VHH binders against Transcription termination factor MTEF1, chloroplastic (MTERF1). Designs and how they scored, part 27

Target 1, 262 residues: Transcription termination factor MTEF1, chloroplastic (MTERF1), of Arabidopsis thaliana (Mouse-ear cress) (q84x53)
Amino acid sequence: AGETSDTGILFREKLIYLQDLNVDPHKALRVNPSLRSAPISSVVSVETLLSSTGLSRPAVGRILDMFPDLLTSDPESEILPVLRFLSNEISISEQDIPKSISRCPRLLISSVDYQLRPALTFLKTLGFVGRDTITSRNTVLLVSNVERTLIPKIEYLEEGLGFTREEVAKMVVRSPALLTYSVDNNLVPKVEFFIEEMRGDVKELKRFPQYFSFSLERKIKPRHRLLKEHGILMPLSEMLKVSDGQFNHWLLELRLRSAERR
Below, E stands for the ipSAE of ESMFold2; O stands for the ipSAE of OpenDDE; V2 stands for 0.75 times the mean of E and O plus 0.25 times the DockQ between their complexes.

## First folded at step 21 (VHH; framework vhh_8dlx_2)

Design k4 (from a1 with I110Y; at its last look DockQ between E and O 0.13; V2 from the best seeds 0.00; counts 0 for: pae E 9.8 > 2, placed apart)
Fold by ESMFold2, look of step 21:
Structure k4 (fold): chain B 262 residues (1-262), chain A 121 residues (1-121)
Amino acid sequence: as target 1 above (262 residues)
Amino acid sequence: EVQLVESGGGVVQPGRSLRLSCAASEFTFDDYAMHWVRQAPGKGLEWIGYISHSGSTNYNPSLKSLVTISRDDSTNTLYLQMNSLRAEDTAIYYCARDWEGSRDYYGMDYWGKGTLVTVSS
């Protein structure tokens, strides 16, 4: 609630504009104090640029609510360079640009020179080149800090699991999602369960890195428990890639075959 | 590699209902939030809504009375029910997978190829 004056009416217009976009005005003002003094025309110019990429108004609103600093960004000096990077250096088609932004809105607040390009350069050293180049599906890797995020994950796969750098590079190029998982909250607990409880061979993780994409508590542990209870050995890919219905069907089929051979 | 395949599109009369499906494979479907997005001819992408891994939904406010998102984790299938269809609902409809494990980082990493819905007589 502002004053009754014309300045209070203009401030309320800005708040109503944000609410119509589904941007929480109180959060936005806390995160970005400059928004208080910003003219509404500056905020609209950001929406206009983002909409011109092919994003719908609800998608723009969601992005601005997640990253309120964008509300006062200069479209030409702070947002357009990211869009040009995506189209020119990553070669994402015009029709795929809005999908890439929707997949990873953090791209819009990332410096091309200090974040996106250094990440791209590092990823190229791992083999994200040619046929395996970064695409609209894995641009999330570009928003990861090389020294604080990407390198520690590579080092864990090398040193923690005993793989060569060449083997790790091939693993992450084949399965880029590996570079999105927390070492401490995903990789370590899943490796520990695989080695200690499943008594697995670490080389199987090299062959099936998708293991790390499955929920430890909701999928890996329950299926392992069922296999262990019935004395059945099964490759990780057969254990994990199928629906619960398919898994239970295969389990029953295997049990019936073992009973027939008695 | 994650795969998402939409189906159930086609020509439908105004005022009718339609249910779209999205078949998911190569990942643990029940661990992920999922989205529906659409693009009308010559227009931008429009987010329709999402459903969390536990079934909680959140919708585009302009569409919330017209759509329902559901999921069947036993068949790895995501659904979009659309009611009272209008000509403006003509679009390509996409399903998309949300980023797991990040509440402060929203995004959709994998998209299907889409299914076309045409609302006309």
Scores: ipSAE 0.010, ipTM 0.358, lowest interface PAE 9.8, mean pLDDT 83
Fold by OpenDDE, look of step 21:
Structure k4 (fold): chain B 262 residues (1-262), chain A 121 residues (1-121)
Amino acid sequence: as target 1 above (262 residues)
Amino acid sequence: EVQLVESGGGVVQPGRSLRLSCAASEFTFDDYAMHWVRQAPGKGLEWIGYISHSGSTNYNPSLKSLVTISRDDSTNTLYLQMNSLRAEDTAIYYCARDWEGSRDYYGMDYWGKGTLVTVSS
């Protein structure tokens, strides 16, 4: 009777601790059943390690609530390897590690051996080396599935645009965000519009891969239509880098000048 | 660098309205579903809702009447309009990008730093 009472008390204390950490205990127990039998020290050890990176307690709680399996993870064998990978293999500074984790918590639940390192290896083949190496700014690429996510984008750029592997590699190194864009929702429609409506040269896309970062419906199409109406041709970079206000102002000035010449 | 930056948080009285913003860089919302998520003190994450790449919205049923999610693709900004705020709406509010339509925390590949909203008389 005493042991059961003690177990119950300890369990309750654990739940209270989780709540204090902003972790939903019910969700956590549902997602991670092993948490029920795990000592509170297990949770504390994980929190301590994450906090040691510079993460605030609220951030730690958010991450642990997001991924309850971390609550019973072994800090030394499951979490620390990720942190070491980021620091030693990616050379992310100590100051940037908590930022990277906060931005992309998936890093903590990714296998170094089966996900992060293979992704890095693949990315290196694309030219992410030296000055163009992976940094804290694009760590999301490390948690991307190589076969399902990254390769299809590469293939589309090669096959869809007729670029060589080397050309594509240069593009993605110049614009790493390109590897985060949807093929179907972003790349395909924007390429089609560029080729079919804008009658553009695909070589320009090599030079300005940032094209794909702009809204097709709200920026590219409207601006192109306006330019077309006025018989104006300009490089993609000039067309898209300016603000809407600047673009409209420029267009207005052009129209006024044209009117004055008539 | 892909970034999400929330703003508009602060102290507000009960019954008032507040609009939060999430500014994105190096990607556009019309290619992604974007989520709002919040975390109240002592509580876990609570999903608020999302707006799809097509502009359709879906909300947490418990919050549907009180929140509206919208986006401005020209400025690459996500919004959360909250009305009739209550003390229980006190939380850190996060915006997150939905990666490849997973629509779960695992699929949210980019998170903002969050903005604090405090509802207090």
Scores: ipSAE 0.705, ipTM 0.890, lowest interface PAE 0.8, mean pLDDT 92
ESMFold2 (binder alone), look of step 21: mean pLDDT 83; pTM 0.842

Design k5 (from a1 with M108F; at its last look DockQ between E and O 0.78; V2 from the best seeds 0.00; counts 0 for: pae E 5.2 > 2, framework grips)
Fold by ESMFold2, look of step 21:
Structure k5 (fold): chain B 262 residues (1-262), chain A 121 residues (1-121)
Amino acid sequence: as target 1 above (262 residues)
Amino acid sequence: EVQLVESGGGVVQPGRSLRLSCAASEFTFDDYAMHWVRQAPGKGLEWIGYISHSGSTNYNPSLKSLVTISRDDSTNTLYLQMNSLRAEDTAIYYCARDWEGSRDYYGFDIWGKGTLVTVSS
């Protein structure tokens, strides 16, 4: 009785506030029971901090509904450290911070000490420094666990392809998206197809790591089948960089010229 | 940069259909599970459905008869077709990338900016 702030008027006020933000109050209370006893001023202070970054109100509402534990977080001790990390250690501009957060809200619930900074430190050892430093464009790499996610991907590129750590580091700095690809669902099947079916030289993958950004089933396999059918050998970059229409037009031209010479 | 951009929102009359688009940069949808999610005024996020990295689709049972997720291989664009729109379908619609087909928003690593759909007479 004396320990509750959950009077009818206080509870109704919080419900209305959350609904105005497009936060589902029932889900929020289920995920974060402490919200029931939290004063509305504390909840408003969280919105105030997030809005001060330049996030739109719909983006703030989405983030708070996604992570209801933020509704009872202390802005100064639990949220602001992430924002300071992004601005000071990553040097993301004021205009780019809300874009990075809106695109990857997981940044806000990630521990600076146990996730973001360890990821940044590891990425620096690969060469994400100077002109190649982490920017607002690849902050998604910072939410990846070093031991369970980043290292296994690098080890696969080393051991599965026979490259040195230095070679792999240069590859991922040139093509940071490599660190976002699944080993089992992307890297392995694409390497296996390249070596076993295309009979490719693995050094081509070092020269053209963008190979892994193309669909295996919808682009790599169909184009390989067409080139093999017509006995054509082509570097990966020439094979994959053009649109489907341009590729088919070029292939038709080569077939017509071959038929005229016979 | 890895990015998602939704488009196609606007004002539409009840009973009509609308097609939303989601364009990706620097990755293809078939390497990821991709989701459509919406947020109506006064409501939290509601999952609409996904398309898996292998191309299989699944939908929120309450919306299954009203929505279809598809893609256009030539433009690397994901679509949400919505039919028989009702006032309760008024919402901001988002596409999101998911690493392994998780149904937990914590597994979504990239979100679009959203596009607003208003169903009004």
Scores: ipSAE 0.211, ipTM 0.667, lowest interface PAE 5.2, mean pLDDT 84
Fold by OpenDDE, look of step 21:
Order: C-alpha cells, then structure tokens, then sequence
Structure k5 (fold): chain B 262 residues (1-262), chain A 121 residues (1-121)
C-alpha cells in the first residue's frame, strides 16, 4: 500500500513538472507511453541538455511538447550526437545551435547516421563545400529526405529545364531555398509561365534562381502583364527585386513620359 | 535564409482585437500550407489553424469564431486576426511552414521565433 502510494505521488510530481515545462502531460503520455514508467530524472536530464545549448525554458518546453518521444530519450546517445553533428560536422557556432534548433526542431529527432549525415553528403555533391558549405541558415536542408524530396527537384531541373548536373549544382548553391520548393506547386508552374507566356530563355533561370522565390500569381504574372502591355522587356532580377511601390512608381513614370511625347 | 518572423504582439485589453503578422524570407506562402500555433503559460502547444497553398483555411473548432487566417502574397505576409480577446488567449504565437503537407508538427520544417500576446485588464 505504501509503495503504490509512493508511485502515485511520484507520477503526479512528474505530471506537474511537465506542466510547469509547458508540456501537455496527456498528449505526452498518449504519444509516448514509455513516459508513464520513466522517472522524472529522465525528463530533467533531457531538459538540462537542451537548456545547456542556450535554449530558453519556454523553447525547450515547446520542443518537448512537439516531440514527446524526446522526454524519454537518452541524452547521450540520442540528442548529443545531433548537437555534436551540428557543431563538429556543420561547424555551427554555439550561439547558433539553439537558433537552428528553435527554427527547425525536427533536427533533434533526426538520425545523424540515417538522415543528417547522408543529407550533408548529398548536399556536398551539389557544391555545398568550402565557402558554400551548409550553415545555420540552411540547416533545414539536412532534415530533407534525399530520395523523396531533394533528388526529384534536381531531376526536374535537369530533365525539365535541360540543365546539366553542374548547372543545377550552381543554381542550388546560389539559392539553397530552391531545394525547399515544391516541384508541383512552385517549380513546374513558374517554369511553364516563364517559357510559354514570358517566352523567356531558360538560361536566365540559371542566372537568377531566386525567380522561384516570388509569387507567381501576385507578383510574377501581374508585373509581366503590365510590362507586356507597355512593350517593356527587362531581366527577371530587375522585374522582381524591386518593391511593389517602386515598380508601380517606375511604371507610372514611364507612362507619363510616353504621354508627354505624344 | 529561409525564415519566418512574427510581429504584432503586445499587451491588449480584454474584448479588443489584434492582428498578428508573419513575414517569410526566401520563399512564398502560396507554395505551402502555413500554420498558426500558440503556447500559453503552463500549457502545451495549441494549433490555431492553417491556410493552404490554394488559400483555403481550416481552424481549431474551439477558436474558429474568434480567429481568421489570411495572407498577402504580394507582400509575402501571413496574418492572424483575433477578435474578442480573453485572458486565456495570452500566449506566444508562432507561425510555421508545413513542408510535407503533414497535419502534425513533424511536417513543420520552419518555425518563427514567436510573438507574445498578453491579454490583461
């Protein structure tokens, strides 16, 4: 009777601790059944390690609530390897580690051997080496599945646009965000519009891969239509880098000049 | 750098409205489902809602009447309109990108830093 009472008390204490950490205990227990029998020290050890990176307690709580399996993870064998990978293999500074984790918590639940390192290896083949190496700014690429997400984008750029592997490599190094864009929702429709409507040269896309970072419906198409109406041709970079206000102002000035010449 | 930055948080009185913003860098919202999530003190994450790449929205039923999610693709800004704010709406509000179309947090590859909303008299 005393042992059962003690177990109950300890369990309640654990729940209170989770709540204090901003972790939903019910969700956590549902997602991670092992948490029920795990000592509170297990949770504390994980929190301690994460906090040691510079993460705020609210951030730690958010991450643990997001991924309850971390609550019973082994800090030394499951979490620390990720941190070491980011520090030693990616050379992310200590100051940037918590920023990277906060931005992309999935890093913590990714296998170094089966996800992060293979992704890095693949990215290196694309030219992410030396000055163009992966940094804290593009660690999101490390959690991308190579076969399912990265390779299809590369293949589309090669096969769809007729670019060589080397050309594609240069593009993605110049614009790493390109590897995060959907083939179907972003690359395909934007390429089609560029070729079919804008009658553009695909070589320009090699020089300005940032093209794909702009809204097709709200920026590319509207601006193109306006330019077309006025018989104006300009490079993609000039067309898209300016603000809407600047673009409209520029267009207005052109129209006024044209009117004055009439 | 692909990132999200929330803004518009602050102290507001009960019954008032507030609009939060989320600005994206190096990607456009019309390619992704974008989510709003919040975390109140002492509570876990609470999903608020999302806007799909096509512009369709879905909300947490408990918050549906009080929130509206929208976006401006020309300015690449995501919005969360909140009306009739209550003390229980005090939380850090996050925007997040859903890169896999997963309706769980596993599919969220980019999170903002969050903006604090405090509802108090």
Amino acid sequence: as target 1 above (262 residues)
Amino acid sequence: EVQLVESGGGVVQPGRSLRLSCAASEFTFDDYAMHWVRQAPGKGLEWIGYISHSGSTNYNPSLKSLVTISRDDSTNTLYLQMNSLRAEDTAIYYCARDWEGSRDYYGFDIWGKGTLVTVSS
Scores: ipSAE 0.856, ipTM 0.941, lowest interface PAE 0.5, mean pLDDT 93
ESMFold2 (binder alone), look of step 21: mean pLDDT 82; pTM 0.826

## First folded at step 22 (VHH; framework vhh_8dlx_2)

Design m1 (from k2 with M108F; at its last look DockQ between E and O 0.39; V2 from the best seeds 0.00; counts 0 for: pae E 5.7 > 2)
Fold by ESMFold2, look of step 22:
Structure m1 (fold): chain B 262 residues (1-262), chain A 121 residues (1-121)
Amino acid sequence: as target 1 above (262 residues)
Amino acid sequence: EVQLVESGGGVVQPGRSLRLSCAASEFTFDDYAMHWVRQAPGKGLEWIGYISHSGSTNYNPSLKSLVTISRDDSTNTLYLQMNSLRAEDTAIYYCARDYEGSRDYYGFDIWGKGTLVTVSS
């Protein structure tokens, strides 16, 4: 049958095409078995759309190798809506769209209706509007699920620290990286150490949210232990913003001042 | 902006060593496992290895003797040291953040734009 004799040639052309894009065809077929029966014209249409954004061919190949399900996506109904969302609702410039996608390719596999727009809507309620709006530089916040990821972080800051929603909203707008921290691996252990071991006032965390950007084991704990050993109190910003060399010099100066007064 | 930027790529002779760096901004670098991934011409992505938030490393077994990953939390910088470079090591090298701890590409939410390493005589 003529159909069977031609399918091997058409399949081989598809594999060569994928390899020319730097997409591993064996891994792509394993992840997305529908690719085997997909017409090559459909796959080419996906590359064509992605390239039209200004993405380089290596960047397109990287994205397609990361997410082989895109190879069988309908560009018009499944990919273009994401691109229009970025340009129209986030107002990202044509020159910045490929940068945003290259930094966070997961945007392309995210539903506008069920993921991106709900995340944007939620972020707007926190104050990501006007001058503080989401830009090409922090679109990664849009791939976080509102109910499973963003809300638990906000609720932890509210209930774990006793802040109002308005206070937490101001904190995260000033320091958007707070929304990228793990509750279990970052926020909880750092808050617990601050309250229980440092006996700190949680209002200081509201004023200095950068506390969460410092290593608990390599900076916070060691510096606190040294200050506690010598009976020295220091604001978080002074304790954490200086280099190890500057901190050690500063500690020695304070110790010598105390010893000389005795 | 929340981003990763690789540097240190270029043309290098076979048998030489090269160190790549990856600068992180606007997030706590030490809270995340960080990965190096490469893509050679005509090949798909190849995982090189990761370093945990505490500094523990794990490597692709085929590369284990040739690469070392390290981190400097005080400068938010990740490093890839490559030794005894071969023509096969010609690739674009990317760093990536492992947000969900899944250790697959779906769980890597932030990638650098890559730095090209060409090993040629």
Scores: ipSAE 0.175, ipTM 0.671, lowest interface PAE 5.7, mean pLDDT 84
Fold by OpenDDE, look of step 22:
Structure m1 (fold): chain B 262 residues (1-262), chain A 121 residues (1-121)
Amino acid sequence: as target 1 above (262 residues)
Amino acid sequence: EVQLVESGGGVVQPGRSLRLSCAASEFTFDDYAMHWVRQAPGKGLEWIGYISHSGSTNYNPSLKSLVTISRDDSTNTLYLQMNSLRAEDTAIYYCARDYEGSRDYYGFDIWGKGTLVTVSS
């Protein structure tokens, strides 16, 4: 009778602790059944390690709520390796570690050996080395599936657009976000519009891979329509890098000049 | 910089409706599924729902009758329509970009800063 009472009390204490961290205990127990028997010290140890990176307590709570399995993870064998990987192999600064984790919490639940390192190895082949190494801004690429996510994009750029591996490498290093875009929902539609409607040279996409970061419907199409109406050809970089206000202002100036010539 | 910015939060009375907005910047909005998540005071994160790049939606069953998620790809904006608001709907509401395109787990790579909704008499 005494052991059951103690167990109950300890369990409640753990629940209260989770709540204090803004972790939904019901969700956590559902997703991570081992949490039921885990001592509160396990949770505290994980929190302590995450907090030691510079993460705020609310951020830690959010991460733990998102990934309840972390609550019973071994800090030494499961979390530290990821942190060390980011620090030692990616060379992310101590200041940027919490930023990286906050931006991509999935890093913490990813295997260094089976996911992060292989991804890094692949990315290095694409030119993510030296000054162009992975940063806190694009760590999502480390958690991307190489075969399912990254390679198909590379293949499209090579086979679909006819670019060489070296050219593609330069493109993705210049615009890492390319590796996060859907081939079917982003790359293909934008390429089709560029070639068919804009009658552009595909080589321009090689020089300005940031083209793919802009909205087709909100920016590319509208601006192209306006330019077309005025019979103006403009490089993609000039067309898209400027703000809407700047673009409109420029267009207005062009109209005014045209009117003055009449 | 790629970012999400929520807006439309504030103080509302019970029974009222509210529409939140999430503005996406510097990424191809139409390429991503988008999620709404909220966090009530002292509670964990609660998933509200998501909308796919094609406009397909899925909601938390507990909230399905009260919320509608929509998107306008022409303006890179995500919306959350909430009806018949209750005190328990008081929370910080976040929009998040879905990297995986699935709600099976939290596959978010970009978060907004959140907007506070307070439902009170």
Scores: ipSAE 0.024, ipTM 0.300, lowest interface PAE 5.2, mean pLDDT 89
ESMFold2 (binder alone), look of step 22: mean pLDDT 82; pTM 0.828

Design m2 (from m1 with H53Y; at its last look DockQ between E and O 0.48; V2 from the best seeds 0.00; counts 0 for: pae E 3.7 > 2)
Fold by OpenDDE, look of step 22:
Structure m2 (fold): chain B 262 residues (1-262), chain A 121 residues (1-121)
Amino acid sequence: as target 1 above (262 residues)
Amino acid sequence: EVQLVESGGGVVQPGRSLRLSCAASEFTFDDYAMHWVRQAPGKGLEWIGYISYSGSTNYNPSLKSLVTISRDDSTNTLYLQMNSLRAEDTAIYYCARDYEGSRDYYGFDIWGKGTLVTVSS
């Protein structure tokens, strides 16, 4: 009777602790059943390690709530290897580690051996080496599925656009975000518009891969329409890098010049 | 710098509606799936829903009847429309960018700072 009472008290304390961390205990217990029998010290140890990276307590809470399995993870064998990977193999600075984790908490639940390292290896083949190595800004690529997410994008650029592997490598290094865009919902529509409506040369996309970072509906189409109305052709970089204000100003100047000729 | 900024939060009475906005800096929404998430005081994160690359939406079943997510690509703004607000809807609301666009596998890489919504009589 005494042991059952103690276990109940300890369990309640654990729940209170989770709540204090802004972790939903019900969700946590549902997703991670082992949490029921795990001592509170397990949770505290994980929190301590995460906090030691520089993460704020609210950030730690969010991460743990998002991934309840971390609550019963072994800090030394399951979490620390990820942190070491980011530090030693990716060379992310100590200051950027908490930023990376906060932005992409999935890093913490990813296997170094089966996900992060293989992804890195693949990315290196694309030219993410040296000065072009993975940074805290694009760590999402490390948790991306190589076969389902990354390779199809590469294949589209190669087969769909007719670029060589070397050309594609240069493109993605210059614009890593390319590897985060949907082929069907982003790349394909933008390419089709460029070729069919803008009558552009696909080689220009190779030279200006940032084309894909601009909104088709908000920037590319509207600006093209305006230029088309005036019979103006310009490089994509000139068309898209300027602010709306600059673009409008330029257009206005053009109109004024046209009026003066009449 | 790439960032998300939520706005539209404040104090509102029960039964009222509220629309939150999320603005992106240095990127456009039509290139990403976007999620809304909230956190009530002393509670964990609660997923609200997302809008996919194509504009399709998916919602938390518990909130589906009360929320609508939309996107205006012309203004590069993400919206969360909330109707019939209750006290339990009091929370910090966040928008987040996802490269996967699936509830089963979230690949968030950018979070907003959040906007506070307080529902009180």
Scores: ipSAE 0.394, ipTM 0.768, lowest interface PAE 1.5, mean pLDDT 90
Fold by ESMFold2, look of step 22:
Structure m2 (fold): chain B 262 residues (1-262), chain A 121 residues (1-121)
Amino acid sequence: as target 1 above (262 residues)
Amino acid sequence: EVQLVESGGGVVQPGRSLRLSCAASEFTFDDYAMHWVRQAPGKGLEWIGYISYSGSTNYNPSLKSLVTISRDDSTNTLYLQMNSLRAEDTAIYYCARDYEGSRDYYGFDIWGKGTLVTVSS
């Protein structure tokens, strides 16, 4: 009845197995108490499934130590659906699946029905279809909640840039990294600085959404300050895409050429 | 693609220092808390520390005197400086982005591939 559990010897064997995988057994038991009563064959079947994807043993150990609840998951009903989703619905090759998982292990603990497929469906409405579909390179977008994360980013870009939903969708499809930026820590301060201090034309952000990938304090503000001090107008791409060395060299050359015309 | 790439690992003698790098693509570190985490043979993940979006650092108390985390937002590179390396510092070292600021592994949405540091003579 309630006496089905590991014996002391079998329990020790399970702990040794976990240690061999670089999983901290005490943390795993604290996070996932059900592991104590789980048969070692269940734990081995999870490791075997993960290894069969092509993940290295260190990667498997990292994932299992990161998410000890996986140790008591049913591979067929709780893990395989994620792998099938990546293979069949995202069409990730067998070679690329372990890379995608290793980069974003959170995929393995995400509900296909509650999280991954709803995110994919939403992304498709923005235009992530055909040659612009989600690939192994950007599966991190699939772990973002649609209502709490993705939609607010789209809506902020609409409000902050004055663009239609269709224009923002096109920007995001062209530059998917936009969906990985914090509204409060990235989008808001960079839009506000662009409009209020740089007096920029928001249509330039449609052409150059990579603006949001640059540091506001360490690159955008200092370069803007230097250009403003010298009365120079420069497109965002020229201002931001070049190294500090190239930017300073070009700025110095413009100043020297202006002085030579006297 | 949004990614992290670690470098600087290898074989190093005990007592030496080593600096690991983590380069980010398509996002800037000053928007996120960034973490260093390691996993030694036979051990689970050990959190080393983080640097916040504002540049503030916090470290595992057991490692605080031996490590320094810094970042260069102009090159989009995160660093881990380790001093007086010991055999027990042999591990795979990872950098990770903490999207939600939760400072737990569920909130880490992007990991690097890891870089192996072996401390031996």
Scores: ipSAE 0.392, ipTM 0.772, lowest interface PAE 3.7, mean pLDDT 86
ESMFold2 (binder alone), look of step 22: mean pLDDT 82; pTM 0.828

